# Ledger of designs, part 3: VH-VL binders against o60602r691to836

Target 1, 146 residues: o60602r691to836
Amino acid sequence: YKYDAYLCFSSKDFTWVQNALLKHLDTQYSDQNRFNLCFEERDFVPGENRIANIQDAIWNSRKIVCLVSRHFLRDGWCLEAFSYAQGRCLSDLNSALIMVVVGSLSQYQLMKHQSIRGFVQKQQYLRWPEDLQDVGWFLHKLSQQI

## First folded at step 10 (VH-VL)

Design n02
Fold by OpenDDE, look of step 12:
Structure n02 (fold): chain C 146 residues (1-146), chain A 119 residues (1-119), chain B 106 residues (1-106)
Amino acid sequence: as target 1 above (146 residues)
Amino acid sequence: QLQLQESGPGLVKPSETLSLTCTVSGGSISSGEYYWSWIRQPPGKGLEWIGTIWYSGSTYYNPSLKSRVTISVDTSKNQFSLKLSSVTAADTAVYYCAREDYYDYFDYWGQGTLVTVSS
Amino acid sequence: EIVLTQSPATLSLSPGERATLSCRASQSVSSWLAWYQQKPGQAPRLLIYDASNRATGIPARFSGSGSGTDFTLTISSLEPEDFAVYYCQQRSNWPTFGGGTKVEIK
């Protein structure tokens, strides 16, 4: 695979994702980091079809990490990416999709979309910790899954 | 100003399908900013959420009604519809369409339409 | 489903009095609770969302409090137009409503 993981998230969450994940996980942000990550803002080909970019990112990454936030759930592109990621998982022996819930999302909010509903009902997902002191441990746990 | 209006027959026979349409004006369903829901209220009773739809067609239904409920959206007409199959007297109620706001609460409602199930 | 129990079923008060309505959830709903007002022949109107936030255009005399399983709607001083049925609603799981509290004139 070209990438260790494709990070799928809403563009509205970019600043947060950069500070919370990319700076700590992506090798281009620091030589001390461990993963070669793919995300839209940096790695998508300009002028290319967005769906094609998403599909390429999904298939060229060992893992797919979807950061499911309120913005994510209201972004049709994110939801479509999530569906494509699940599609890939159907062809794999192991689930390549890691779902991380960011923010205080209710069960109802996660269940309103069929693609998310199905995943939540069948698979385990992670929740970003509310306490900052637990972020280090969380990143470690996430790293183990990537 | 956003307005919702229910339309459809006020009388349905048992075992038939209840069909209602909600017409939205003063706002676009296709914006993706909101969800759109159906809620009913039997005479003299409380409120029951039926289901919700997004502009993309993604739906979520009340588990107790899921097998009989179909909600659809027509963005070109700025409408969304409810179908409830195999109705009985228990389905007699005032049916409301409502907008589900950014916080997932119902901030705009139609005036409601009474649907009576009777032979 | 999450069951919401409202009490009292009926509250008889006079204009100017303070009204306190209770809503109890069968399990924790965090702060994901709303209050609606419904007058005869009308659709419900959103009053409070997320336990304590007043919806747009709602008078300051309406206030909500609580978290977890116990919630309260308070009307500091009842106006004649406030006599109606009030429903609580949770959005932790698929939406469910309480049985309602009727605030009537004494």
Scores: ipSAE 0.867, ipTM 0.948, lowest interface PAE 0.5, mean pLDDT 96
Fold by ESMFold2, look of step 10:
Structure n02 (fold): chain C 146 residues (1-146), chain A 119 residues (1-119), chain B 106 residues (1-106)
Amino acid sequence: as target 1 above (146 residues)
Amino acid sequence: QLQLQESGPGLVKPSETLSLTCTVSGGSISSGEYYWSWIRQPPGKGLEWIGTIWYSGSTYYNPSLKSRVTISVDTSKNQFSLKLSSVTAADTAVYYCAREDYYDYFDYWGQGTLVTVSS
Amino acid sequence: EIVLTQSPATLSLSPGERATLSCRASQSVSSWLAWYQQKPGQAPRLLIYDASNRATGIPARFSGSGSGTDFTLTISSLEPEDFAVYYCQQRSNWPTFGGGTKVEIK
């Protein structure tokens, strides 16, 4: 795989994702970091069809990490990427898709979206900690799943 | 100014399908900013959420009604609709369409339309 | 299903008095609770969202408090237009509404 993980998130969350994840996980942000990550703002081919870029990112990444925030839930591209990643997981007979819930989201907010409903019902997701002091432990846990 | 307006037959026979349309004006369903919902109120009684739809067609229904409910959207007409099959007298109610705001609460409502289920 | 129980069913008060309305949930809803006002022949009107935030255009005399299972709507000094039925509604899970509290003129 070209990438250890594709990070799928809403562009409205980019600054948060950069500060919370990329600076700590991505090798291009620091030589102390461990993972070769893919994300749209850096790694997508300009001018190419957006769905094609998403499909390529999913197929060229060992894991797909979806950062499900309020913005993600209202982004049709993010939800389609989630659905497409599920299709790859079934064909590969593995669990490549990691769902991370970011922010204070209720069961109702998550269940309104059929594409993610299966993961939500099975509680098949990690939840980003509300307390900043727990972030280090969370990043370690996420890193082990990648 | 955002307005929601319910339309459809006010009288439906038992066992038939109740069908309503909500027309949205002064706002856009296709923007994807909001969810759109149906809520009903039997005469003299409280409120019951029926279901919610997003512009993409993604739906979520009240589990007690799910087997009989279909909600659909037509973004080109800026409308969403409700179909409730196999109705009985218990389905007699004022039916409201509503918008869910950014915080997932119902901030705009139609005037409501009374649907009576009677032979 | 999360059941919301409102009390009292009817609250008889005069203009200028303070109204206190209760909503209790059958399980925790965190702060994901709203209050609505409904006058005869009208659709409900959103007053309070996320337990304590006033919706746009709602007068300051309306306030909400509580979290978990116990919630309160307070109208600090009743105006003639405040005599109506009030409903609470949770969105922790699929939405349910309380049975309502009718605030009527004494």
Scores: ipSAE 0.807, ipTM 0.927, lowest interface PAE 0.6, mean pLDDT 92

Design n04
Fold by OpenDDE, look of step 12:
Structure n04 (fold): chain C 146 residues (1-146), chain A 119 residues (1-119), chain B 106 residues (1-106)
Amino acid sequence: as target 1 above (146 residues)
Amino acid sequence: QLQLQESGPGLVKPSETLSLTCTVSGGSISSGDYYWSWIRQPPGKGLEWIGTIWYSGSTYYNPSLKSRVTISVDTSKNQFSLKLSSVTAADTAVYYCAREDYDDYFDYWGQGTLVTVSS
Amino acid sequence: EIVLTQSPATLSLSPGERATLSCRASQSVSSWLAWYQQKPGQAPRLLIYDASNRATGIPARFSGSGSGTDFTLTISSLEPEDFAVYYCQQRSNWPTFGGGTKVEIK
């Protein structure tokens, strides 16, 4: 695989994702980091079809990490990416999709989206900790799954 | 000002399909900021959420009604509809359509329409 | 299904008195609880959302409190127009409503 993981998230969450995840996980942010991550803002090919970019990212990454936030659920591209990621998982023996819920989203809010519903019903997903002191531990846990 | 209005037959025979339409005015249904729900209230009883739909057509139904419920949206008409199949007397109720904000509360309601299931 | 139990079923009070309504959830719903007011022949009206936030246009005499499983709606001083049925509603899971509390004139 070209990437260790494709990070799928809403563009509205970019600043947060950068500070919370990329700075700590992506090797281009620090040589002390462990993972070669793919995300739209940096790695998508300009001028290429967005769906093609998403599909390429999904299939060229060992894992797919979807950061499901309020903004994620409102973004049709994110939901579509999530569906594609699930599609890949159906073809793979291993679950390549890691779902991380960011913010205070209820079960109902997740279940309202058909693309997410099936996953939350059948698979375990992670929740970003509300307590900052738990973030380090969470990142470690996430790293182990990537 | 946003307004919701239910329309459809007030009388349905047992085993038939209840069909209602909610017409939205003063605002567009084609917004990702809101969901559109059906809620019913049997006479003298409490409220029961039936289901919700997003402008994209994504639906989520009450598990107790899921097998009989279909909610659809017509963005061109600024309407969304409810179909409830195989009705019985237990389905007699005032049916409300409501706007569900993104925080999952119902902030705008139709006036409600009574649907009676009777032979 | 999350069951919401409201108490009392009926609350008889006079104008100017304080009303305290309870809503208990069968499991934690965090702060994802709303309160509605319904008058005869009318649709419910949203009063409180997220346990303690007043909806737009709702008078200050209405207030909500609580988290987890226990919630309270308080009307500090009842006005004649406040006599109605009040429902709580949770959004932690698919929406469910309480059985309602009828606030009636003593």
Scores: ipSAE 0.871, ipTM 0.950, lowest interface PAE 0.5, mean pLDDT 96
Fold by ESMFold2, look of step 10:
Structure n04 (fold): chain C 146 residues (1-146), chain A 119 residues (1-119), chain B 106 residues (1-106)
Amino acid sequence: as target 1 above (146 residues)
Amino acid sequence: QLQLQESGPGLVKPSETLSLTCTVSGGSISSGDYYWSWIRQPPGKGLEWIGTIWYSGSTYYNPSLKSRVTISVDTSKNQFSLKLSSVTAADTAVYYCAREDYDDYFDYWGQGTLVTVSS
Amino acid sequence: EIVLTQSPATLSLSPGERATLSCRASQSVSSWLAWYQQKPGQAPRLLIYDASNRATGIPARFSGSGSGTDFTLTISSLEPEDFAVYYCQQRSNWPTFGGGTKVEIK
């Protein structure tokens, strides 16, 4: 795979993702980090169709990490990427898709979106901790799934 | 500025399908900024959420009604619709269409339309 | 299903008095609760969202408080236009509404 993981998130979350994930996980942010990550702002090919870039990222990444925030839920492209990634999981017979719920989201907010409803119903997701002291353990847990 | 208006038959026979349309003006369903909902109120009683639709066609329904409910959207007409099948007298109510705001609460409502289920 | 129980069913008061309306949830809804006002022949109007935030255009005499299972709507000094039915509504799970509290003129 070209990437260890594709990080799928709303562009409105980029600053948070950079500080919370990329600086701690991505090898281009520090040589102490473990993973070769893919994300739109750095790695998508300018001028190509956004769907084509998303599909390429999903098929060339070993894992797909969807950071489901309030912004993600209102982004049709993020939801389409989630749905496409689910299709790869079924054809590849592995757990390539990792869902991470970020922020204070209710069951109602998540269940309104058919593309993620299956994961929500089965509680097949990680929840980003609200307590700062738990962030280190969360990053370790996420790293083990990647 | 934003206005929602229900339309459809006010009288429906038992076992038939209730069909309503909500026309949205002063705002756009296709923008994807909001969700669009149907809520009903039997005469003299409280409110019951029926279901919600996003511009993509993604729907979520009240579990007690979901086997009988279809909500659809037509972005080209800036409308969304409700079909409730196999109605009984218990389905007699004022039916409202509403917008869900960014915080997932109902901030704009139509005027409501009474639908009576009677033979 | 999350059941919301409102009390009292009817609150008889005079203009200028303080109204206190209660909403209790059958399980925690965090702060994901709204209050609506409804007058006869009209659609509900959103008053308070997320337990304590006043919706646009709602007068300061309306305030909300609470979290978890116990919520309160307070109208600090009733105006003639405030005599109506009030509903609470949660969105922790699929939306449900309380049975209503009618605030009527004594």
Scores: ipSAE 0.815, ipTM 0.932, lowest interface PAE 0.5, mean pLDDT 92

## First folded at step 11 (VH-VL)

Design q02
Fold by OpenDDE, look of step 11:
Structure q02 (fold): chain C 146 residues (1-146), chain A 119 residues (1-119), chain B 106 residues (1-106)
Amino acid sequence: as target 1 above (146 residues)
Amino acid sequence: QLQLQESGPGLVKPSETLSLTCTVSGGSISSGDYYWSWIRQPPGKGLEWIGIIWYSGSTYYNPSLKSRVTISVDTSKNQFSLKLSSVTAADTAVYYCAREDYYDYFDYWGQGTLVTVSS
Amino acid sequence: EIVLTQSPATLSLSPGERATLSCRASQSVSSWLAWYQQKPGQAPRLLIYDASNRATGIPARFSGSGSGTDFTLTISSLEPEDFAVYYCQQRSNWPTFGGGTKVEIK
C-alpha cells in the first residue's frame, strides 16, 4: 500500500484534524510520527475526479480512518467515501475501516445514514475523548489499529 | 427568506393514499446542511414526527409509520413530497413540512395543511 | 421511543408573572432537547435548542435549563403574546414531542 491510512474527514474539520491527529501521526508533520497518511487537502490530485481520488485513496491505503463528526454527516463526499470503504471491507478478511466518532453525536444523527447505521450496529468504533488527558491514550490506541 | 408551503388534497378516503407536496422558496433544498421533514398534528393534539429526507434522496422514517410512509425529493422543482398509504381516521391531522437545521431542530415550518380522512 | 411528559397540562397566569414549564423524558436525552411555541392556527416556532440555547430572535425572557431527563422552560415575565401552547422535543433518538403545556391568561 502507498499509505498506512486514508484519513477521511469533512473539510470543515481540517483545522481540528490537523492539530489533533496529523501533527501527532503523520510523518510529514514530524519525523517522530509513524504513519504515512493520505488526506484530501494534501494528497488528492488536482483536476482529477473527486470520486476517483477517493477510490484511489481507499484502495491504496492499508486502513481507512473516518472521523465521523456532525460536519462529516452533512458532507456527501464523506458519506460516499464511507460507503466505498465499507465496500472494500467486504473483500478483506480484516476490517480496514476504522470509525472514530468526534464530538457529541446522538443516535438519531448516526441512524440517519444507512451506511453509518450498519457499521455502528455490527462493528466496534472509537470515540474521541472528551477529556484532553485521554488524548494520548486514544492516539496510542488508534495507532495500534492503523 | 426561506418559505415552505404545503399543498395537496384536504380530503382523503379511508384506505387510500394521502399525498402532499412541500414547495420551498427563498432557498435551495440541494444543500447538505439541512434535512426536510414532515410533521403532523391531529386536531387538538400534540405533534408527531413522520420522517425526513436529504437532498440526495436518503430517508429516515418514524418506525411507527415506516411501512406506510414514502418521502421523496425533487431538487429540480425545489420540492419534497409525502405519501402515506392505507389511511384511516387516525391519520386526520394538520400536516406540516419543516426544515431540520444543522442541529436537528425544526427552524422553519410551513403553515400546515389540514388533511381529513373521511368516507 | 422516548416519551416526553410535560407538566402542567395547563398553566393559568397573568401578564408579568413568571412561568415555569416542565418536560420529563422517559430516558436520558442528554441536552438534546428543544422547546417550541405554538399559537392557534400557526405552526410551531423554535424557542430553545440543546436545552438552553435561545433560537435567533427569541426574547431574553425565555430561558431553558436541564439535562438528562428533566428540563425546564422559564418565561421570566409573561407578555400578552406569550400565551400559547409550548412543546418540548428531543432529538436523542428519532424526534418525539411532549404533549404540550398551555399557558393561558388567568
Scores: ipSAE 0.848, ipTM 0.932, lowest interface PAE 0.5, mean pLDDT 96
Fold by ESMFold2, look of step 15:
Structure q02 (fold): chain C 146 residues (1-146), chain A 119 residues (1-119), chain B 106 residues (1-106)
Amino acid sequence: as target 1 above (146 residues)
Amino acid sequence: QLQLQESGPGLVKPSETLSLTCTVSGGSISSGDYYWSWIRQPPGKGLEWIGIIWYSGSTYYNPSLKSRVTISVDTSKNQFSLKLSSVTAADTAVYYCAREDYYDYFDYWGQGTLVTVSS
Amino acid sequence: EIVLTQSPATLSLSPGERATLSCRASQSVSSWLAWYQQKPGQAPRLLIYDASNRATGIPARFSGSGSGTDFTLTISSLEPEDFAVYYCQQRSNWPTFGGGTKVEIK
């Protein structure tokens, strides 16, 4: 695979994703970091069809990490990417899709969206910690799943 | 100024389908910024959430009513609708349409329409 | 299903008095609870969202508190227009409403 993981997130979350994840995980941010990541703002081909870029990112990445925030839930492209990534994950034994809930989102807020409802019902997701002291442990856990 | 208005028959016979429409003015369903809901209140009793719809057609229903409920949206008319099948006298209520705000609570309501289920 | 139990069912008070309304959830709803006011013949009006935040245009005499399973709505000094029925509503899971508390003139 060209990338260890495709990070799928709303463009409105980019600054947070950069500071919380990219600076600690992506090899282009530091040679001490572990993963070759893909994300829209750096790696999509300018002027290309957006859905084609998303599909290419999903097929060229070993894992797909969806950062489900309030912004993600209101973004039709993010929800479509989630649905497409599920098509790759036809068996739980070979799951490529990692769902991370970011922020204080209730079961109701998540269940309103059919594309993610299955993961929500099965509690098949990680939750970004509220306590900053737990962030190091969370990053280790996420890294182990990638 | 956002306004919601319920419309439909005020009398429905038992076993038939209750059908209501909510017309939204002063705002746009197709923007996708809000969810649109049906809530009912039997006379002299409390409130019961029926379900919600997003502009995309995505729905989520009260599990106790799910088998009888269909909520639909027509973005070209800026309307959403409720169909409740196989009604009985227990379905007699004031029916409200409502907007769900950014914080996922109901901030704008229609005036309500009484639907009576009787022979 | 999350059941919300409101108490008392009826609260009889005079204008100028403090009203305290209780809402108890059958399981934790975090802070995802709202309060609505409903006057006869009218639709409900949103007063408080996320347990403690006043909705736009709601007077400062209305305040909410609580988290988890225990919530209160306080009206610090009742005005004549505050005599109505009050409902709590959770959105931790699919929405449910409490049975209501009627605040009436003594």
Scores: ipSAE 0.755, ipTM 0.909, lowest interface PAE 0.7, mean pLDDT 91

Design q04
Fold by ESMFold2, look of step 11:
Structure q04 (fold): chain C 146 residues (1-146), chain A 119 residues (1-119), chain B 106 residues (1-106)
Amino acid sequence: as target 1 above (146 residues)
Amino acid sequence: QLQLQESGPGLVKPSETLSLTCTVSGGSISSGDYYWSWIRQPPGKGLEWIGTIWYYGSTYYNPSLKSRVTISVDTSKNQFSLKLSSVTAADTAVYYCAREDYDDYFDYWGQGTLVTVSS
Amino acid sequence: EIVLTQSPATLSLSPGERATLSCRASQSVSSWLAWYQQKPGQAPRLLIYDASNRATGIPARFSGSGSGTDFTLTISSLEPEDFAVYYCQQRSNWPTFGGGTKVEIK
């Protein structure tokens, strides 16, 4: 695989993703970090069809990490990427797609989206901690799943 | 100013399919920021959520009605629709269409249309 | 299914009086609860969302409080136009509504 993980998230969340995840996990942000990550703002090919970039990122990444925020749920491309990644997850072990819920989202807000409903019903997701004290533990746990 | 308007037959025979359309004006159903819902109220009774659709295609239905409900959207006409199959007298109600706001509560409602199920 | 139980079923009061309406959930809904007003022949109107926030254009005499399973709508001084049926609604899971509280003129 070209990448350890594709991070799928809404562009509206980029600053948060950079500060919370990329600076701690991505080798291009620090040589002390563990993973070669893929994300749209850096790694998508300009001029290429967006769905083609998403499909390429999914096929070339060992894991797909979807950061499901309120913004993610309102982004049709993010939801299509999740759906496409599920197709690959059926062909691979079900550990390829990692769902992370970010923010205060109710069961109703998540269940309204058919593409993620199966993961939500089975509680097959991690939840980003509300308390800053727990972020270090969460990053360790996420790193173990990647 | 956003307005929602229900339309469709007011009388439906038992075992047939109830079909309603909600026309949205003064706003776009394709905005992505909102969800669109059907809610009903039997005469003299409380409110029951039927289901919700996002214009990008995802639906979610009341589990007690799920097997009989289809909600669909036509973005070119700025409309969404309800079909409820195999109706009985228990399905007699005022049917409302509504918008779910950013916080996922129903902030705009149609005026409602009474649908009576009777032979 | 989350069941919302409203009490009292009927609240008979005069204009100027304080109304206190209760909504209890069968399980925690956090603060994901709304209140609606419905007058005869009309659609419901959103009053309060997320337990305590007034919707746009709602007079300050309407206030909401509570979290978890116990919620209250308060109308500090009833106006003639406030005599109506009030419903609570949760969105913690798929939406359900309470049975309603009718606020009627004594």
Scores: ipSAE 0.795, ipTM 0.923, lowest interface PAE 0.6, mean pLDDT 92
Fold by OpenDDE, look of step 11:
Structure q04 (fold): chain C 146 residues (1-146), chain A 119 residues (1-119), chain B 106 residues (1-106)
Amino acid sequence: as target 1 above (146 residues)
Amino acid sequence: QLQLQESGPGLVKPSETLSLTCTVSGGSISSGDYYWSWIRQPPGKGLEWIGTIWYYGSTYYNPSLKSRVTISVDTSKNQFSLKLSSVTAADTAVYYCAREDYDDYFDYWGQGTLVTVSS
Amino acid sequence: EIVLTQSPATLSLSPGERATLSCRASQSVSSWLAWYQQKPGQAPRLLIYDASNRATGIPARFSGSGSGTDFTLTISSLEPEDFAVYYCQQRSNWPTFGGGTKVEIK
């Protein structure tokens, strides 16, 4: 695989994702980091079809990490990516899709997104911690899954 | 500024289909950022959520009305519509269209249109 | 569905007085609770969202509190334009509204 993980998130979450995850996980942000991540803002090919970019990212990454926030749920591209990621998982013996819930999701929100709801009900997922003291532990756990 | 306006017949006969359209101006419904909803209020009573549609075509309906409700979007007209079949007197209400914001609350409303079910 | 019960049904007060409105949920809705104001012949207007956040343009005299099953809307000092019906609404599950509290002039 070209990438350790494709990090899928809403563009509206970019600043947060950069500070919370990329700076700590992506090797291009620091030599101390462990993972070669793929994310749209940096790695997608300009001028290429966005769906093609998403599919390439998914299939060229060992893992897919979806940061499911309220912005994610309102982003059609993110939802498409999530669907493709799930599709890949059907062909893989190992779970390639890592779901991280950012914030709280209501039942109403989950009912609006059956694929995500199904994942939450059937698969293990991670929750971004509310306490900053737990961020280190979370990043460690996420790293273990990547 | 975003504005919503309901339109359609104010009188419907029992067993017929109630049909309303919401015209959105000052903003595009062709966005994934917002949902678009129908809410009704019988005279002198509270509010009832009917259903919600997302630009990408997904619909979500009140379980109590699901079998009778159809919501659709016409992006070319910047409109979304409500169809409620097999109406009875119990469906007499002021019908509102509303925008469902990022936090799933209704931040913009139409002025509402009264629909009376009567023979 | 989640049932929201508002109390009192009617609240009679004078301008300048403090208004306290209650909304109780049949089950926990976390903080996913909103308050709306509706004046006669008008559509509801969003006042408070997520239990305690004022919507854009809402005066500071309006405040919301609570979590889980018990919520309160407070109007610290009633203005003449505040006499209306107030509804609570939950978004934890399929959206539902309370029966409303009418704040009327004494």
Scores: ipSAE 0.737, ipTM 0.904, lowest interface PAE 0.6, mean pLDDT 95

